# VH-VL binders against Asparagine synthetase domain-containing protein 1 (ASNSD1), part 3

Target 1, 186 residues: Asparagine synthetase domain-containing protein 1 (ASNSD1), of Gallus gallus (Chicken) (q5zjn0r2to187)
Amino acid sequence: CGICCVVALSSQHTICDYFSKDLHCHLRRRGPDSSQQLIKTVSEPSYECFFSGHVLHLRGLMTPQPLEDVNNNIFFWNGEIFNGVHVGDSENDTEVMFRHLALCSSEADILSLFSSLRGPWSFIYYQASGHSLWFGRDYFGRRSLLWQLSNVSDGAFCLTSVSVNSESCNQCQEVPASGIFKMDLR

## First folded at step 25 (VH-VL)

Design j4
Fold by OpenDDE, last read:
Structure j4 (fold): chain C 186 residues (1-186), chain A 118 residues (1-118), chain B 111 residues (1-111)
Amino acid sequence: as target 1 above (186 residues)
Amino acid sequence: QVQLVQSGGGLVQPGGSLRLSCAASGFTFSSYYMSWVRQAPGKGLEWVSGIYSGGSTHYGDSVKGRFTISRDNAKNTVYLQLNSLRAEDTAMYYCARGSYGEWYFDLWGQGTLVTVSS
Amino acid sequence: DIQLTQSPSSVSVSVGERVTIDCKSSQSVLYTRNNYLNWYQQKPGQAPQLLIYWASTRESGVPDRFSGSGSGTDFTLTISSLQAEDAAVYYCQQYYSLPLTFGQGTKLEIK
């Protein structure tokens, strides 16, 4: 799957300006089966998030990404669950993981959930109520997830499952496969 | 051997306290949601409490504020602290494993009888 | 809370006969494409044993004569050919939402 999240904290530019055509093209190639985009604008604290998901169907019924629940949480999944969480025959990994995340009530729960998983994975999870952006990869880093850090005042933070040789992604680096990250957007 | 072994029940007076233990073996305990389910004599099953792998807890309304579920993953044990016991708390208490974060219980302890009586 | 009502409360059936036990939920327990409804068997003096989860998935080790069906609010446990050892109390259980709840149970006796 091609997954991308752009976070702009304070910009005079539209959030879409940080999403290059090249990046979009590469994301689409990674997941040609379905494409969706979401924009979340939060006034207090002040930030915008852009989500672009491109799905490659693996098993179960195809579910476009990202997923969004009634609490405005948003979830990207790029992986395969081999063990640790049961996936019903009629369900897919993305739905199951998102459901389990919704049942988590603490950081410890979230960490425990991902620690139990076996198989390749990367994820992006926007937790609306906490204004938090969670993301990470499995210990072996089998699914790519890159980040680009920029100046908080004028830049945007980008997470992407694909690398692009462009100015917008020249400084992209693989997220360390050393655990789960939580970014406070406040 | 995959099993749950319970201990800690007994006879107690109203207002008293007991602590139940459920020791797990043969599986990765830390990966499972654990629950306590009780059954009054001659009655049906009632869910009492549950605890997530990460430590978050849930309780039935009838026991909120009186019972406390906890777990020690290092010891592969889940506990139920029963305080302010009432006669209606008299029951066989079962610990049960919710598989893979789900809340269907595929493994049960042998049960521990708690009797609250004057 | 989600209430589960089983029917019948008790039944006596001869060996070899087909048995159906119904479980009705006060609200749908269907989430996405799975039903969070399970069935348990409890024999006298024993802890409950899981028979069916997700409405229709048979737990490992459970005989083929046991099957679950239904969706949403109406579920059925079926024993295609009753055996003597099937005498027990059967419970449905939902985990669509907290608190987890059980049906009142169905006592199955052998004639």
Scores: ipSAE 0.545, ipTM 0.833, lowest interface PAE 1.3, mean pLDDT 93
Fold by OpenDDE, fold request of step 29:
Structure j4 (fold): chain C 186 residues (1-186), chain A 118 residues (1-118), chain B 111 residues (1-111)
Amino acid sequence: as target 1 above (186 residues)
Amino acid sequence: QVQLVQSGGGLVQPGGSLRLSCAASGFTFSSYYMSWVRQAPGKGLEWVSGIYSGGSTHYGDSVKGRFTISRDNAKNTVYLQLNSLRAEDTAMYYCARGSYGEWYFDLWGQGTLVTVSS
Amino acid sequence: DIQLTQSPSSVSVSVGERVTIDCKSSQSVLYTRNNYLNWYQQKPGQAPQLLIYWASTRESGVPDRFSGSGSGTDFTLTISSLQAEDAAVYYCQQYYSLPLTFGQGTKLEIK
């Protein structure tokens, strides 16, 4: 799958300006089965999030990404669950993980959830109520997830599962496979 | 043999404390969500507490602040510390395994009786 | 909290007869395509035993005469042909959201 999240705190540029055509092209190649984009604009605090998901169907029913729930939480999943969470025949990994995340009531719960998983994975999880962006990879880093933080005042934060040799992503680096990260967007 | 064997419990006065134990065997204990479910005499089932493999915990509202669930994965054992016991806590307490990290319980202990009475 | 209400509270049925037990949820326990509702059997003096999970999936080792159906808020446990050993209290349980909750139970007696 190709997953991408861009967070912009500045209004100098539209959120789409941070999403290059090259990046889009590479994301689509990783997930040709489905493509979906979402934009979230939050006025207080002030930030915008752009989500672009491109799905490669592996098992279960096709589920376009990202997922969004009734609480405006957003979820990307790039992985395969071998063990730790039961995935039914009528479900897929993305749906199951999103459901489990919804049942988490603390940071500790989230950490425990991901610690229980077996298999390759990376994820991006936006919690609307907490204005938090969660992301991470399995300890072996088997699914790529890169981050780039531009200038704090006029730049944007980008997460992407695809590396691109472009001006916008030249300084992208792999997210350390040392756990999960939580970013406060406030 | 895949099983849960419980110990502890007994008679205690209101305000007292007890510690319940549930020893697992025959499966990879550290991979499972474990729960305690209780049943007052002649009544139905009530979920009490749960604990992830990583140690994060959940509690029913009726026991929050009084009960503590914990686990020792090296000993394949889950515990329930019962503090500030009340008469309404009188029940058969069961430990149960959440199947495949889910919360349908496919394996149960034999139960241990806790009686709170003056 | 999600409340589960079972009906009937008790029933007496002859061996060989069909039995249905209903469980109604105060809110939907359906997420995507799965219902997070389970059924348990508790025989006298024993711990509960899982019968059905995800509304309709029979647990391994459970006889074929037991089946679960329903979706959303209305669920049914069916015993197609009651056997003497089926005398027990049956409970539905949801884990769509915390706290986990059980129905009040249905006592099934053999007539």
Scores: ipSAE 0.228, ipTM 0.746, lowest interface PAE 2.1, mean pLDDT 91
Fold by ESMFold2, fold request of step 29:
Structure j4 (fold): chain C 186 residues (1-186), chain A 118 residues (1-118), chain B 111 residues (1-111)
Amino acid sequence: as target 1 above (186 residues)
Amino acid sequence: QVQLVQSGGGLVQPGGSLRLSCAASGFTFSSYYMSWVRQAPGKGLEWVSGIYSGGSTHYGDSVKGRFTISRDNAKNTVYLQLNSLRAEDTAMYYCARGSYGEWYFDLWGQGTLVTVSS
Amino acid sequence: DIQLTQSPSSVSVSVGERVTIDCKSSQSVLYTRNNYLNWYQQKPGQAPQLLIYWASTRESGVPDRFSGSGSGTDFTLTISSLQAEDAAVYYCQQYYSLPLTFGQGTKLEIK
């Protein structure tokens, strides 16, 4: 099962057409059975986020990604929890992690939640109340997460689990596995 | 028999420290979240701290930076280290087991009294 | 922080009568399909004991006379036919968000 997520911050004038076209094709190839896209447009402070997830259907209960909760938070999880947070026999680790992230009230709570997780993972978490984008990967980097920083001057930032092999994505780099990152969208 | 047996507690001066222990038996301790809840004399319940099965910790605002919760899954024991104690920390301290995957407490220890007095 | 306000603060009721205890939350504790609110009973000199979780699910071994109801911000614990052994302080608790918080308690006395 292949799954990818694209997050882009849009400013007043820019549509990320190039990345959307090439990256969308590659993402759909890896997860053709289910695709879900969410757009968050916020006027105060002003920003726009685009989230895209693509899932290959497998046995059992699978939830589409990314997820959105009742507080308008958005969560993408690529990985497994071996230990650290309880995941029951009938539970989905994405939903379980999302619930425990939603329970957190502070930066310290979020950092503590991840500090003892065991397993291969990468994640993207949009915290609506804080206008914050959190992301990261497990200490060993066992699940892919890449960022593209070349568009930051244009007000765009891209996270993906898949690198595009075209010339148009020449700055996709691995997110360092040594930390959890927070971007303040304000 | 499923139980939590607490130890530790006693009288300590302001600024002092103390460690509370809570030993579990009769269930798979490593699968459960654990918490400490305190009750000042004649008062209601206050959540102090919690620890996930994997060791991630969280604290109430009144104790953050002064108290440390920890667990040893090999010994089936949860601990609360109380540092920089104040008179307002005087309370009965309970350890409590969170049910599978959530923070409602279906098993409680007998309580241990901590008194902070000069 | 989510504030839980219980009412009444205390009540005195005769054996066999019905008792209702309310818990109001400063914000909704409904997440997806579940209300993250529970109820405890604390008898004199004892640790608290779980009665109700997910607002309305009775813990194993809890007598049928105890029931929980409500959703969102307004919750009720009902004891349908009071017994002498039910004299206690009752607390609601939310586990929707950190820090976990309790109501201030409702003391139930037998006349």
Scores: ipSAE 0.450, ipTM 0.789, lowest interface PAE 2.8, mean pLDDT 83
Fold by ESMFold2, fold request of step 29:
Structure j4 (fold): chain C 186 residues (1-186), chain A 118 residues (1-118), chain B 111 residues (1-111)
Amino acid sequence: as target 1 above (186 residues)
Amino acid sequence: QVQLVQSGGGLVQPGGSLRLSCAASGFTFSSYYMSWVRQAPGKGLEWVSGIYSGGSTHYGDSVKGRFTISRDNAKNTVYLQLNSLRAEDTAMYYCARGSYGEWYFDLWGQGTLVTVSS
Amino acid sequence: DIQLTQSPSSVSVSVGERVTIDCKSSQSVLYTRNNYLNWYQQKPGQAPQLLIYWASTRESGVPDRFSGSGSGTDFTLTISSLQAEDAAVYYCQQYYSLPLTFGQGTKLEIK
């Protein structure tokens, strides 16, 4: 799956500066069967988030991403759950994880949920009520997730599952597998 | 026979500690979520804590920081450590099994009374 | 926190009659086409027993005179043709979000 999240915290940059045609092409190669984009524009506090998901439907075993719930939360999941949270034989691990994230009421709940989760994974979770972006990888970092930190002083932040040779993403680095991260969009 | 058998409980002074145990039999304990629910005398039910099959823990606001849920999948047992007990913690404590990856409780223990006395 | 309010708080009804017990949630518990609401029966001196989950699904071994209905914020437990053994306190419970919460209970007495 090809996933990308771009956050703009100032009016100096547009989301199109960081979601180029070239990046879209690379993301679509990883997930050619379905593409879905969402933009969240919030006036107070002021920010914009762009979410782009591209999935491959192997024998109908994938769900379109991102997922959005009735509370305007957004979720990307790239991975498998071996243990820690029950996923039935006919269940979709993206929907199961999103449900249990939506169940959580505090930062401690979210951190506890991931603490015993087994399997290869990476995720991006936008929590609308908290104006928060959560993201991370399993302890071994078995699923790709990259960030572009050089743009944060300019009011922009980028997460992506692929590296692109463009000016906006030339210095992408792997997100450390040392923990779960939270970005406060306020 | 599918069952939850509770042990522990009793009389304890305010500020004291107590450990409750709940032993499971007749089902694959390691695949289920477990929870503790309490009921003060003459009152309704209150959710106390829950633990995922993988060990992730969650707590009700009234007990957070004072109570600790844990599990030993090799012994098919869930525990509740009650610390810094208060008079309002006096209740019947039930362990309960969450079914099929969710928090509805299809199997309950017999209950264990905890009394916090002056 | 999601508050569940049951109505009535107590009811006395004759054997063979129909009774309804309502549970109103302070916010919707509908998520991905499922209502995250349960019903329990607690007889005097006993642990609670699950009657209904997913708002309307009867647990195994529960008599068909028990049924659940409703969606979103408004839910109803219906007991048709009451039996003497149905005297109990009935609770709804949501598992939509933490903390998990119960309604205050409805005491059913049979005259």
Scores: ipSAE 0.455, ipTM 0.795, lowest interface PAE 2.7, mean pLDDT 84

Design j4
Fold by ESMFold2, look of step 25:
Structure j4 (fold): chain C 186 residues (1-186), chain A 118 residues (1-118), chain B 111 residues (1-111)
Amino acid sequence: as target 1 above (186 residues)
Amino acid sequence: QVQLVQSGGGLVQPGGSLRLSCAASGFTFSSYYMSWVRQAPGKGLEWVSGIYSGGSTHYGDSVKGRFTISRDNAKNTVYLQLNSLRAEDTAMYYCARGSYGEWYFDLWGQGTLVTVSS
Amino acid sequence: DIQLTQSPSSVSVSVGERVTIDCKSSQSVLYTRNNYLNWYQQKPGQAPQLLIYWASTRESGVPDRFSGSGSGTDFTLTISSLQAEDAAVYYCQQYYSLPLTFGQGTKLEIK
């Protein structure tokens, strides 16, 4: 399914200043059946985050994302957990992973949690109290995650699962599968 | 039967090292989180360390950097390596099983005493 | 770190009576719809034993005279119709966030 996060690091710009029409069209094509969107606007430190999930019905079934918890954290998950944390027969990987992320109190906790996971995955995690955006892919990069770095000097940053069906996409690049990334929004 | 059987422990000098072992039987060890909890003489319970089924490790502030939890799923055993021991580490050490993807402890070992003194 | 404060620290109660033990958390342990708070019983010379998890769910085999209640920051363990075998130290524990923490314990004696 199509997922996207756009960060604007200035209150002088809106998310729509940096959210391309081409990106939105590709997200919609990947998940045309429903969408769920959330905007987080923070004045101190000043930033705005846009979170968008676009899903297909699987024989009438929806899997809503993003998830938000009571602490205003936001989580996207594309993947499966084969090993590393317990996922019961009736449990949802996204909810399980989000709970264990919420349990973490430090950067080291988050890094340790991901270091033992087995399975294909990519994720985006907004940590409200820390004003932090975490993201990454499994070591083999089996789930798509792209970033758009050319807009960072203009005060914008974009993560997306959408590709234009070519490696030569001039707007977006694959997030390296070499590790887990943290962006400090302060 | 479902059990956690601990071994190791004893008297060590400050600055010394010790390795505690906890062998599981009667359940699928590789599916469970494991933890160490200690109790100083006459005192309450203190969480020391935990390890996820896949090996992710976490530590209490007082032991971080000095203690290492590990597991060997082939041997159904969890270990605690205690380094740079201090007098305040003197306690009964329990291993405990975290069940069903959470950190409540529904099975406990018998305890192993560690005494740190000259 | 989340601090858990139990009260009373000690209590002496007759068999058949009702006793309550309180646990107050320095911050809420409610995550989504669940309270991440459990209770243990530790009898003299023994390892702790799980009584209650998710604040109010009894572990298998725990007598129904034990019940847990509360939400957010304030929790209570209730023992109705106390038995002689209930003499023990009782601990609350949170698993809302790392590090996991315990209350200081409440010693229950039979008089």
Scores: ipSAE 0.382, ipTM 0.769, lowest interface PAE 3.6, mean pLDDT 83
Fold by OpenDDE, look of step 25:
Structure j4 (fold): chain C 186 residues (1-186), chain A 118 residues (1-118), chain B 111 residues (1-111)
Amino acid sequence: as target 1 above (186 residues)
Amino acid sequence: QVQLVQSGGGLVQPGGSLRLSCAASGFTFSSYYMSWVRQAPGKGLEWVSGIYSGGSTHYGDSVKGRFTISRDNAKNTVYLQLNSLRAEDTAMYYCARGSYGEWYFDLWGQGTLVTVSS
Amino acid sequence: DIQLTQSPSSVSVSVGERVTIDCKSSQSVLYTRNNYLNWYQQKPGQAPQLLIYWASTRESGVPDRFSGSGSGTDFTLTISSLQAEDAAVYYCQQYYSLPLTFGQGTKLEIK
């Protein structure tokens, strides 16, 4: 799957300015089965998030990404659950993980959830109420997830599962496969 | 062997306290949601409390403020502290494991009887 | 709270016969593609045992004669051919939302 999240904090630029056509193209190649985009704008605190998901159908029914719940939480999943969480025959990994995340009420819960998983994975999880962005990779880093800070004056933070050979993406680095990251957007 | 072994319980007066223990073995305890379910004599099952793998707790309305669920992952044990006990708390208390992080319970302890009587 | 109502409350059936137990929820327990409804068997003097989860999936080790069906608010546990050892109280349970709740139970006796 191709997953991407761009966060801009009070930027004078449109959030779309941080999302290049080249990046979009590469994301689409990773997930040709379905594409979906959405924007979240928060006035207080002031930030904007752009989400772009491109799904490759692997198991179960195809579910477009990102997922969004009634609490405006957003979730990307790029992985396969081999063990640790039970995935029903009618379910896919993304839906199952998102559901489990909804049951988490603390950072410890989230850490425990991901620590129990077996299989390759990377994820992006936006918690609307906490104005938090979670992301991470499995211990072996088997699914790519890169982060980049934009060089644009107002700065934007980008998470992406694909790299682009462009000047803007040359500064992208793999997210360390050393745990889960939480970014406070406030 | 995968199992839950309970201890504690007994006879206590109204207003008294008890602590129940449930020791797990044969599986990665720290990864599982654990629950307590009780059954009054001759009655049905009632969910009492649950604790997520990361420590978040949930309680039934009938026990909120009186009961406390906790876990020690190093000891592979889940606890239920019962305070301010009432006659209606008299029941067989079961610890149960939520299967694969879900809340269907695929493993149960043998039960511990709690009797609250003057 | 989600209320679960089972029917019948009790039933007596002969060995070899088909038995159905119904469970109705006060609201839908369907989320995405799964029903968060489970079935348990409790034999006298024993702890409950999981039979069915997600409305229709048999737990490992459960005999094939046990099956679950239904969706949304109406669910059924079926024993296709009752055996003597099936005498027990059966409970449905939902975990769609907290608090977790059980049906009142159905006592199945063997004639």
Scores: ipSAE 0.121, ipTM 0.718, lowest interface PAE 2.7, mean pLDDT 91
Fold by OpenDDE, fold request of step 29:
Structure j4 (fold): chain C 186 residues (1-186), chain A 118 residues (1-118), chain B 111 residues (1-111)
Amino acid sequence: as target 1 above (186 residues)
Amino acid sequence: QVQLVQSGGGLVQPGGSLRLSCAASGFTFSSYYMSWVRQAPGKGLEWVSGIYSGGSTHYGDSVKGRFTISRDNAKNTVYLQLNSLRAEDTAMYYCARGSYGEWYFDLWGQGTLVTVSS
Amino acid sequence: DIQLTQSPSSVSVSVGERVTIDCKSSQSVLYTRNNYLNWYQQKPGQAPQLLIYWASTRESGVPDRFSGSGSGTDFTLTISSLQAEDAAVYYCQQYYSLPLTFGQGTKLEIK
């Protein structure tokens, strides 16, 4: 799957300006089965999130990404669950993981959830109520997830499962496969 | 054989403490969510507490602040520390295994009776 | 909290007859395409035993005469042909959200 999240803390530029055509094309190639985009604008605190998901169907029913729940939480999943959670025949990994995340009531719960998983994965999870952006990779880093922090003048943070050779992505680096990260957007 | 074997129950006075143990065998204990469910005499089932494989915990409202669930994966054992016990805590306590990361319980211990009485 | 209400509270049925036990939740336990509602059987003096999960999936080893149906807020456990060994208390349970909750139970006696 191709997953991308851009967070802009400045309103000087439209968040779409940070999402290049090249990046979009690369994401689509990784997930040709379905594409979906979502924008979240938050006034207090002031930030904007852009989500672009491109799904490669693996198992179960195809679910476009990102997922969004009634609490405005948003979830990307790029992985395969070999063990750790039970995926029903009518479900897929993304749906199951998102459901489990909804049941988490603490940071420790989230950590425990991902620690229980077996298989390759990377994820992006926007928690609306806490203005938090979670993301990470499995211990072996089997699914790519890159991050980039733009210059102070731009105030944008980007997560992407694909690397592109562009001026905006030249400074992209793989997220360390050392656990999960939580970014406070406040 | 896949099983849960419980111990540690008994009679205790109000305000007292007990520690329940549940030893697992026959499966990869460290991979499972474990729970305690209790049943007052002649009553229904009440979920008490749960613990992830990684150690994060959940509690029912009636026991928050008084009960502590823990686990030792090296010993394949889950524990329930019962503090500040009340008469209403009198019940058969069951340990149960969450099936494949879900919270339906496919394996149960034999139960441990906890009686709180003056 | 999600409250589960079972009906009837008790029932006496003859061997070979059809039995239905209902469970109603105070809110929907349906997420996406799965209902997170389970059924347990507890025989006298024993620990509960899982019968059905996800509203309609039989646990391994459970006889075919047991079936679950329903979606959202209304669920039913059915025993197509009651056997003597089916005398027990049956509980529905949800794990759509914390805290996990059980129905009050339905006592099934053999007539």
Scores: ipSAE 0.325, ipTM 0.773, lowest interface PAE 1.9, mean pLDDT 92
Fold by ESMFold2, fold request of step 29:
Structure j4 (fold): chain C 186 residues (1-186), chain A 118 residues (1-118), chain B 111 residues (1-111)
Amino acid sequence: as target 1 above (186 residues)
Amino acid sequence: QVQLVQSGGGLVQPGGSLRLSCAASGFTFSSYYMSWVRQAPGKGLEWVSGIYSGGSTHYGDSVKGRFTISRDNAKNTVYLQLNSLRAEDTAMYYCARGSYGEWYFDLWGQGTLVTVSS
Amino acid sequence: DIQLTQSPSSVSVSVGERVTIDCKSSQSVLYTRNNYLNWYQQKPGQAPQLLIYWASTRESGVPDRFSGSGSGTDFTLTISSLQAEDAAVYYCQQYYSLPLTFGQGTKLEIK
């Protein structure tokens, strides 16, 4: 499954400045069975988030991603839950995790939820009410998540599950598996 | 055979500590979420804390930083460590089993009285 | 925090009559397809007992006279034909978000 999130914190930049055709093609190759794209534009505070998800049906039960809930939160999940949170035999682990994230009311709740979660995973969670972007990987880093930090000083931030070997995108690096990260979009 | 049996209550002084135990039998304890719920004399129910099957812990605002929930899946037991106790912590404490996958409580212990008084 | 307000605070009803108890949530507890609202019965000196979960699903062993209804913010527990053993305090509880919260309780007495 291929996932990407691009955040533009300045009105001087658009999502097309940071979402290349090469990246889109690579994401599509990993998840050719379904593609969904969402743009969240917020005027106060001013930012724009672009979410692109690409799902491969043959990798198990297909859930189009990203998911959006009734509170306008956005969730990407790439992984499996072995233990920590109950997922029934016919349940979708993406929907189950999203529900338990929505249950959390504090930063401590979110950190605690992930602290004992077992299985390979990476995630991206946009929390609309807090203007926050959460992301991370399991302790062993068994599912890919990359970030591009060179654009943050320019008012842009990129997360992706895929890397593209090109001169324009060679600054993408693995997100450390040492923790869970929160970005304040204000 | 499906039951929760509680122990460990009693009388303690303000500022003191106490540990409550709740032993499970007749079901696969390690697959369930567990909670503690208390009821002060003459009052309604208050959720105190909960623990996921994998060990993630969560607390009500009135007990954060003072109480600790834990579980030992090998002993089929959930615990509540009560520290820095106050008079307002006086209550009947119930352990409760969360339903498989959610936080509705389909099995309750008999209750353990905690009294905080000098 | 989600506040649950029950009404009435108490009610005195004759055996055989229909009784309703309302629970109003300070915000919607509907998440995707489910209402995250339970009902419990607590008799004097006893632990609470689950009656209804997901707003309308009766727990195993609960008599058919108990039913739950409602969605979003407004919920109702109904006892279709009251029996003497139904005298108790009834609580609603939400599990939509942390902290988990209970209503203040409704005391049901036999007239």
Scores: ipSAE 0.449, ipTM 0.793, lowest interface PAE 2.8, mean pLDDT 85

